VHH binders against Hydroxyproline O-galactosyltransferase GALT6 (GALT6). Designs and how they scored, part 8

Target 1, 215 residues: Hydroxyproline O-galactosyltransferase GALT6 (GALT6), of Arabidopsis thaliana (Mouse-ear cress) (q9lv16r187to401)
Amino acid sequence: NIMELPCGLTLGSHITVVGKPRAAHSEKDPKISMLKEGDEAVKVSQFKLELQGLKAVEGEEPPRILHLNPRLKGDWSGKPVIEQNTCYRMQWGSAQRCEGWRSRDDEETVDGQVKCEKWARDDSITSKEEESSKAASWWLSRLIGRSKKVTVEWPFPFTVDKLFVLTLSAGLEGYHVSVDGKHVTSFPYRTGFTLEDATGLTINGDIDVHSVFAG

## First folded at step 20 (VHH)

Design r4 (from q5 with F104M)
Fold by ESMFold2, look of step 21:
Structure r4 (fold): chain B 215 residues (1-215), chain A 123 residues (1-123)
Amino acid sequence: as target 1 above (215 residues)
Amino acid sequence: QLQLQESGPGLVKPSETLSLTCTVSGGSISSRSYYWGWIRQPPGKGLEWIGHIDYSGSTYYNPSLENRVTISVDTSKNQFSLKLSSVTAADTAVYYCARGRYDMWNEVLFDHRGQGTLVTVSS
């Protein structure tokens, strides 16, 4: 379904989504579910939030000014990611992928925010920063005797069956996404579209949407 | 570095077969990660997906065109081709070849496209 934004967005606009991700499901068409070994189906859990603009060409779907796509399971990389992009006339722009590493200090920010915040997974696939954080937490637990909350911090922002509050805001330089009050990603505006052009909002995929508020 | 270039006749007579070739440079057409497709834009209308072919040779066609469309690959030349049979004036369009990667949404979308070539169907 689509939520109409008759006047589009303006600087400082906010969209709040309360939702709950669904459990992964099997995809039986291997050409659509990217597989690395054999032809067995892959488990997929993902959803997308898209801002749609004004039609540029009759007979085409509106451009996707922002495509925000958390992939809890099933991404071709084998890890949870959040991908952001634009799509115009059946062609994707350059993807911004947040894979759990914080954007480097020498990368451009969006309104003073990094494009990608870090997160960690409690499995065999970890970053050096995640491993360092676990190691630091482990030795602190050994020194002070605690062991319960030392191993995992800053998890992937979305958890199956856990209610989340996502806020999308329009800043001066781009969109800012927070989940449960914590900044997750920022996406710079791309040329060819203005905030007033963002007249539609859709949310689709492996998600139970409880409420959407635009203000 | 990836470049796609369409080639073929710009004028085709009605009832004949439209034949285009896409030459791929800066990448391999046999990569398992990608599919290769054709889209077109008739004058005054939006873009229309024609079909695509993956690394294994499996083809997928727009149902409205599938009786007339053949897409094939020549890996030795790093090329893929479009044949559209029994053309009419309605098939006049700018034709683009394109590369895409499957996403998780069952959508056929592309990340690279050629410059396009106009094919006119006229006597």
Scores: ipSAE 0.387, ipTM 0.739, lowest interface PAE 2.5, mean pLDDT 81
Fold by OpenDDE, look of step 21:
Structure r4 (fold): chain B 215 residues (1-215), chain A 123 residues (1-123)
Amino acid sequence: as target 1 above (215 residues)
Amino acid sequence: QLQLQESGPGLVKPSETLSLTCTVSGGSISSRSYYWGWIRQPPGKGLEWIGHIDYSGSTYYNPSLENRVTISVDTSKNQFSLKLSSVTAADTAVYYCARGRYDMWNEVLFDHRGQGTLVTVSS
């Protein structure tokens, strides 16, 4: 599905997408993962939001000014990931990957926001023990009256069959992505692309799109 | 490391002139590669470009503000300034100074900004 943005984007522009990720499906030739020896297929759940330059030269693939790719399942890492990139003339730039770790303090920020926010990594093995320890620590903190700041770990912002509201905003230094009102990632503007050139929005993949708003 | 810092009064009366200065450190304002500009964010609204000045001294202003805006550079102090005349309540905003560069299409691309300073227009 392509939505035309005839005027492109400008500073302060925002796109809101209401959608629901679909269940993972089997892919025999996954693009985002390598099949392990002996595996016939990989389970994949992912979708892509792209800003494209539709005014590009006839016959050429429009540049992907912003490629936003949440991967709920199927990434080569085996974990949920949000990947962002650009593509010009069939050449991908360097991917920015958010893998659940918050950007380091020494990393460059985008409009004062970190490139990647933290989310809880379902490391299957440690989660049960950590949950039990958190529960125990919670009970202990209640007993001792010391308000231990319960560090609420936020989950991965996308869940299969759960409605989400994604907001993409054009800031001064880059794009900002929020999900359900919470900042998730920021992507700095790359040279060679302008906001005004973003004349198309595409959303594809394992997603049911409910609504799209551009303003 | 490049740093930009806004300075000026946080309160301005209606019809008066808002004046802000941006002090740049960790980089030269005389660099030919960059322009220096101002943006603002009114409460509850998005970012708005005010204008910028390039290395040649050429100024570019938002058409909506063009008649009221003056941006200047002081290379000796490594500073640049904003003047916004005849202010109203609509000019209440967080003001940011920023560094930018032109992209391949001569479009504005900002890559650094200050922390911002709130300017309130009130009687």
Scores: ipSAE 0.008, ipTM 0.235, lowest interface PAE 10.2, mean pLDDT 87

## First folded at step 23 (VHH; from p3 with Y112V)

Design v3
Fold by ESMFold2, fold request of step 24:
Structure v3 (fold): chain B 215 residues (1-215), chain A 123 residues (1-123)
Amino acid sequence: as target 1 above (215 residues)
Amino acid sequence: QLQLQESGPGLVKPSETLSLTCTVSGGSISSRSYYWGWIRQPPGKGLEWIGHIDYSGSTYYNPSLENRVTISVDTSKNQFSLKLSSVTAADTAVYYCARGRYDLWNEVLFDVRGQGTLVTVSS
């Protein structure tokens, strides 16, 4: 469904989404079956938040000036990712994929923020590290004064059945996405689109949307 | 650095068959990750999807054109082709070949497009 943003966005605008990701479902669509070997149904949990412009050419779909697509399960990499892009005239731009590696320090930033923040890439590795860290942390916290040297990685920002608060803000150089108060990704503005044209907002997929606020 | 280049006649007589070939360079047409399609833009109108073909040879066509469209692949030349039969003036358009990637949203969208070639249907 389309939610209207009558005046579009301006510098300093923000959209806050309170939602809860749904558990993975079996995707039966023939085209998605072609993405996985053996015609096996793919288990998918993903959602997208899209800003759409009003300046559609007659007979064409509106441009997607931001396509924000967290993929909790079902991505071809086998890991959770966040993919971001634009789409105009049936053509995707270059995808920005956040795969759990922090953007390199020599990459351009967006308003001083990295494009991709780091999170644990492998659920089995993250689970073992977290389990070991919690057990050791309980014991070590009681000993006070012992040296601790553990690496702790934050999980993927979205968890099935867990409420999240996502804030999308419009900066000088691009969009900034925070989840539960922590920066996750930033996406630079692309040529040909202005914030005032962002008059449509859609949220679709494996998500229960509880609230949407615009400021 | 994948590139797509359309080739074929720029003028086609009414009732004849429009034939275009797309030459793919910088990548293989046989990849399971991609599908290969044709799009057109008639004068004063928006872009219209014509159809596409996947790695297995399965074809998918716009229902408004499906009785007149054939898309085929020549793997040995790394090319794919469009034939549109029984053309009329309404088929005058800029024709583009394009590559799309399968995604989890099951939408027919493209990530690489050729420069386009104008085909005029006239006597």
Scores: ipSAE 0.432, ipTM 0.767, lowest interface PAE 2.1, mean pLDDT 82
Fold by OpenDDE, fold request of step 24:
Structure v3 (fold): chain B 215 residues (1-215), chain A 123 residues (1-123)
Amino acid sequence: as target 1 above (215 residues)
Amino acid sequence: QLQLQESGPGLVKPSETLSLTCTVSGGSISSRSYYWGWIRQPPGKGLEWIGHIDYSGSTYYNPSLENRVTISVDTSKNQFSLKLSSVTAADTAVYYCARGRYDLWNEVLFDVRGQGTLVTVSS
């Protein structure tokens, strides 16, 4: 399903997506994941949000002005990741990959925001139960007054079967992605693409989309 | 930095075989997780995927060209090649060699591409 954005995007434009990631499914021919010897299938849970230029030249695929791809499961690293990129004429740009590490202080920021925020790298798709236990432990640690700098490591922004609110915003220097009100990643504008060219929005993959708002 | 360079004749006669070679520098063609492919752009038309070969040696071809296309790898030379048999004027195009990485979407896209070489089919 393509949502048309006939006027494209402008500075300050935002897209809000309410969705729920689906459970991982078995992929029989995982090309990206080195199947461990003996594994017949890799489990995959991922979705992608794309801004597309629908005013493309006849016979060419619309450029992907923004490709946002959260991978909850199935990435070659074995960890949850968020990749962002552009695609034009069957060619990817330089991928920006967030792997749970905060961008370094010496790295370029986008409108003063880091390209990647930190999240807990625990490979365990923390079931709702583990999140609740972590939250409980956090509250307990707060009650016990021991200032252990509980570096509250925020989990990966997406959890299977958990509703999320994703906000994509167009800033001066790039796109900003927030999930549940928290900044997750920023992606600088790439040369050759303009906000006005983003005339289509697509969401695909292992996601139940509840609502989409563009403003 | 990985670089790809196409080489071969710019002119091929009808019914002959178009042969192109892509020389890879700055990286190994035997690297896992990558595929090496060919695409072309006929004049006035969009890009067309021809086919690719992955690190395992598996080949995938455009169904429209499958019977005429052969892609092979020479690891000793760090090269891969395209052969397109029984060419016609319709095969006139700029040909690009490219590298891609498998993704979970099963899309055939590339991240590095050569500069392209024009091949004209003419008598």
Scores: ipSAE 0.833, ipTM 0.938, lowest interface PAE 0.5, mean pLDDT 90
Fold by ESMFold2, fold request of step 24:
Structure v3 (fold): chain B 215 residues (1-215), chain A 123 residues (1-123)
Amino acid sequence: as target 1 above (215 residues)
Amino acid sequence: QLQLQESGPGLVKPSETLSLTCTVSGGSISSRSYYWGWIRQPPGKGLEWIGHIDYSGSTYYNPSLENRVTISVDTSKNQFSLKLSSVTAADTAVYYCARGRYDLWNEVLFDVRGQGTLVTVSS
């Protein structure tokens, strides 16, 4: 799943990936299955899309100027997440994790976009208040602002066996990721890397790639 | 803030054992979530993974160095160590200690690295 980028990327460039996530597989590798509770396996479904930068040191792998890692199953949090990072000289940068909460209003944006968009979560503590059936507390909750909630929420952008269209675009301040036409994450450029340094794209993991287009 | 600091002799004679210690501050070396490793860069060459040790004491070594490498942990001092036996001039390099986090990709990559220390093997 390698695509070469002979002229790198420039402002306004985009890469479109059409793919389908695969069903989770069992993983018993000790590096993943840290809890030794009777040889239990973890179910994993994840993939990564990585942009390679210019090779700076002979004998080393080129830097990963973008590591985009949707984790559908198997993340240590127990929930689907999208993690993004850089990797240079065997060293990860600071991870950006999108866990389904929209980035706070006081966080930096990337070209006016939030780093993490919201998606639907299964949180039983948030979804019900059995104690709110107390007469006074119940009616106050229903009147103040909980009288209606929009139950139509956007799901996690990737679903096993469902085709998706992912667009990675290069903005002025960073990368922007949209899935099926909806913005999902943005990731700021990190110092030491420029768009013109992008030399290639790789896609690996629990994914069937149907097409890749750079424009 | 976790920090790693290499220490040990900067000059080692051929055929002897290179011995380095990494002191961990701002975190515990005993955490189940992490592994602790050594990387080196010989002059004019790229980084080379030497090996690492996990919380259970299991060690994993680069096959090209496997017979000469020992990595160990001293939890009472919050330190881990590298010993590389029978060194030659080819083992001259900057040596780094590092911490990695287990992830779903089974890659040996690190999220914290020390400053590095030059070890020269004189002939």
Scores: ipSAE 0.491, ipTM 0.795, lowest interface PAE 1.8, mean pLDDT 82
Fold by OpenDDE, look of step 23:
Structure v3 (fold): chain B 215 residues (1-215), chain A 123 residues (1-123)
Amino acid sequence: as target 1 above (215 residues)
Amino acid sequence: QLQLQESGPGLVKPSETLSLTCTVSGGSISSRSYYWGWIRQPPGKGLEWIGHIDYSGSTYYNPSLENRVTISVDTSKNQFSLKLSSVTAADTAVYYCARGRYDLWNEVLFDVRGQGTLVTVSS
C-alpha cells in the first residue's frame, strides 16, 4: 500500500496513521531470526512505516528516507523494540533502536526531544508477589501522604489488537513519532535526504490500517 | 569499526571467471547474525544483488546468475569470495562486497559495504 505524497513533506508536515497490530504469526524461515534450539518457528508481530523517495533514479529502488519498524514480537532481543533507519542503494544506515530505555541525558536530542522514550519492560518476572507488594506500597504511600512520585511506567506503545494513533511529524532536526498523543521516539534527519524527497508512504506488515492522513 | 575491502583483477577476458575477494577487518565473519554478500552496479544501471553466504554456510544467489556464481567463506583469513564464471561484457560493473543482517522482512540489504572495485570484461 503506497500513498503518494506528490509534494513531499515540509516542516510541520504530519502523517497520522490509525491502525491495529495483528496477532503474532509463526515464521519458520530462519532468515528472520535465530531459532532457539527446539523451536520450529518464531512468533512475529511487526509492521513498518516508510517514507520513500519515489522520484528516485530509474533502475534504483526508492530510498527509504525513513524506516520506522515497531516490532511487537520477533525481534532478536526477545523484547518489543522500535527500530528506525534509512536505506539508500541497498544499504542501511545506522539503526536507531528504542528498547524501552529513555535516551541518556548526554545523548543528542532532536528538536529538544529524546530519541527514545521509556516504556515498561517485562524484564522482571515480577512474581505475583512483587506486584502485590507494589500495590501495597502504593496504597501505603497514599495513606502516609508521602507523594512518592509514582513514576507511571508506560507500556510499549503498541499492543496486539489494540487500536493506536501514530503521528509522524517533520521537525527542524528530524522526525517525531507519537503514539496516542505521547511522544515515543525522534529520529534525526540524515544527510542526503530532504523532506521534499519523501514522496511516498508505505505501511506494511502485521497491521490493520484503518486510516491514513497526511497534512 | 568493520571494514570491507574488495580485491581482485580489474580486467577479465570474456568466458573467463571473475574472482574477487573481500577482506573483512574489525569484525569476525563467523558471527551468526550476519550474511556476507556481493552486489554490483553496471554502468548506467542500478545495483544488482549477486548473492550472499550466511554464517551457516548457506548460499543464496540471484537467479539470473545462479549457475555462474559461487560465494565462499574463508574463516581463517576472515575473507569471503566471489566467483563468476563465463563472464561477458554484461558483467562489467563495480563490484561491492557487503555485510548484511537478517531482519524480519526477509530483504537482502546491507549495513556495511566496501568501496567497490571496477571489473571490466574486455577482450
Scores: ipSAE 0.739, ipTM 0.896, lowest interface PAE 0.7, mean pLDDT 89
Fold by OpenDDE, fold request of step 24:
Structure v3 (fold): chain B 215 residues (1-215), chain A 123 residues (1-123)
Amino acid sequence: as target 1 above (215 residues)
Amino acid sequence: QLQLQESGPGLVKPSETLSLTCTVSGGSISSRSYYWGWIRQPPGKGLEWIGHIDYSGSTYYNPSLENRVTISVDTSKNQFSLKLSSVTAADTAVYYCARGRYDLWNEVLFDVRGQGTLVTVSS
């Protein structure tokens, strides 16, 4: 399903998607490299939102000006991830991956927003060493009497069978993605693409789309 | 930084076999999760996927070219190659070698590409 955006996007443009991720399914032909040792199949729950340039050269696939891909059950990393990228002439740009860690303070921001916000990570796969370090840091924080503001860690922005509201907005320096009113990620504009080139919107994958609004 | 460089003859006669080699530097061709492929762009046409080989040695070819295409890897040289048999004028194109990474989608795309080499089929 392609939604045409005949005038493209401009500064301040926003797209709102109301959707529900579908239940995870087993991949029929999982690539071995994506399988953990002993696993016969990988469970997959993912969807992608793409801004495409539909005014592309004849015979070429429309460029993906923005590719936004939440992977609820993870990918080769084994953890939930939100990946963003561009694609032109069968070539991906540099992928931006949000894996549950907040962007570093020294990292470039997009319109003053971090590229990746933090969400709660299931540390169950963390090596015994990382658990020990977290436990040690927790104990140290408790000893130093610093009332660690129990920062309520928010979960991964998407949950299977749970409705969500995703808002994509075009800022000065890049795209901003919020889910259920909370900022999740920002993606800087990439060289070679303009907002005006974004003349199509596609949503595909393991998602039930309830509504899409562009303004 | 990973770099890919195509090499081979720029001119091939009709009915002969086009042979190209891609030299990989800055990374191992045996790295997991990656596949190594060839694409081409004929004059005035869009890019066409030829095929790719992954780290396990599995090959995947464009159905339109499958009977004429062979992709192989030489791990000792950190290279992979393309052979296209029985070439015609229609096989004239800029040929690119490229690397891609397996994802959860069925599409074949690449993240690193060579500069490309023009191969002309002419008598």
Scores: ipSAE 0.808, ipTM 0.926, lowest interface PAE 0.6, mean pLDDT 90

Design v3
Fold by ESMFold2, fold request of step 24:
Structure v3 (fold): chain B 215 residues (1-215), chain A 123 residues (1-123)
Amino acid sequence: as target 1 above (215 residues)
Amino acid sequence: QLQLQESGPGLVKPSETLSLTCTVSGGSISSRSYYWGWIRQPPGKGLEWIGHIDYSGSTYYNPSLENRVTISVDTSKNQFSLKLSSVTAADTAVYYCARGRYDLWNEVLFDVRGQGTLVTVSS
């Protein structure tokens, strides 16, 4: 699943992907089962969008100048995440992991936007925190007559079987990812990679791709 | 934090066995999350994956080299090693040890690499 970008990208370019995430599947690869007690399968739903650069060294795979990897299910943290990175000469750079917390105010922005937007509420779910919240919610529900838990959760941008529109844009300082018109992540350019060299695009994984537009 | 250091002879005679050791510091070689591998770069050529070993002791080798490669672990010294038998001048390269993290894509890629050591195969 490759799309060619003959002129690469330039400042202000964008790529729009219309897709629908697939339900989690069982992954029985032995390498993954090492992350679980015993040899039990792991449920996985993830996809990746990768920008491929020009081959820098004969005999090597071209760099992945952007690896954008939403993980709806199967991440080691047990939570949905969006991971972004580069890969050059068989080596990953430092991963940018967006785990549902907004980037701190003292972190550098990318074109005035945070690297990671919030989709998890403050004090949101841990096993201990969930049990405490349930206990408090039980008496509150009884007192005020509500039948539902009183919490507000910020949604992860991708939902299984729900169409999404993802826009990747090339800004002055980095890439910006919006889903359904809302900013989700920004990834600063890394030294050594030029936008015009981004001549390949691939989309793989647990996703039905309906449309891809480059502009 | 985590550091990998290659060691071993820089010169090996043709038909002999190339032997390198990678010393791991700042982390445990027994970690379930990682695998440990060797890559090399011959002069003027690209990087070539040689093989790797996972926490369970299972080994995986480049098919072009697999009948000549042995990778092993010494947990007591927090080290892993490479032996490449029957070397020729074509095996002259910079050899790197590396750590990879399991991902859900099952690709053999690395996130930490040693400084590299040149091994020359010559008479």
Scores: ipSAE 0.529, ipTM 0.812, lowest interface PAE 1.6, mean pLDDT 82

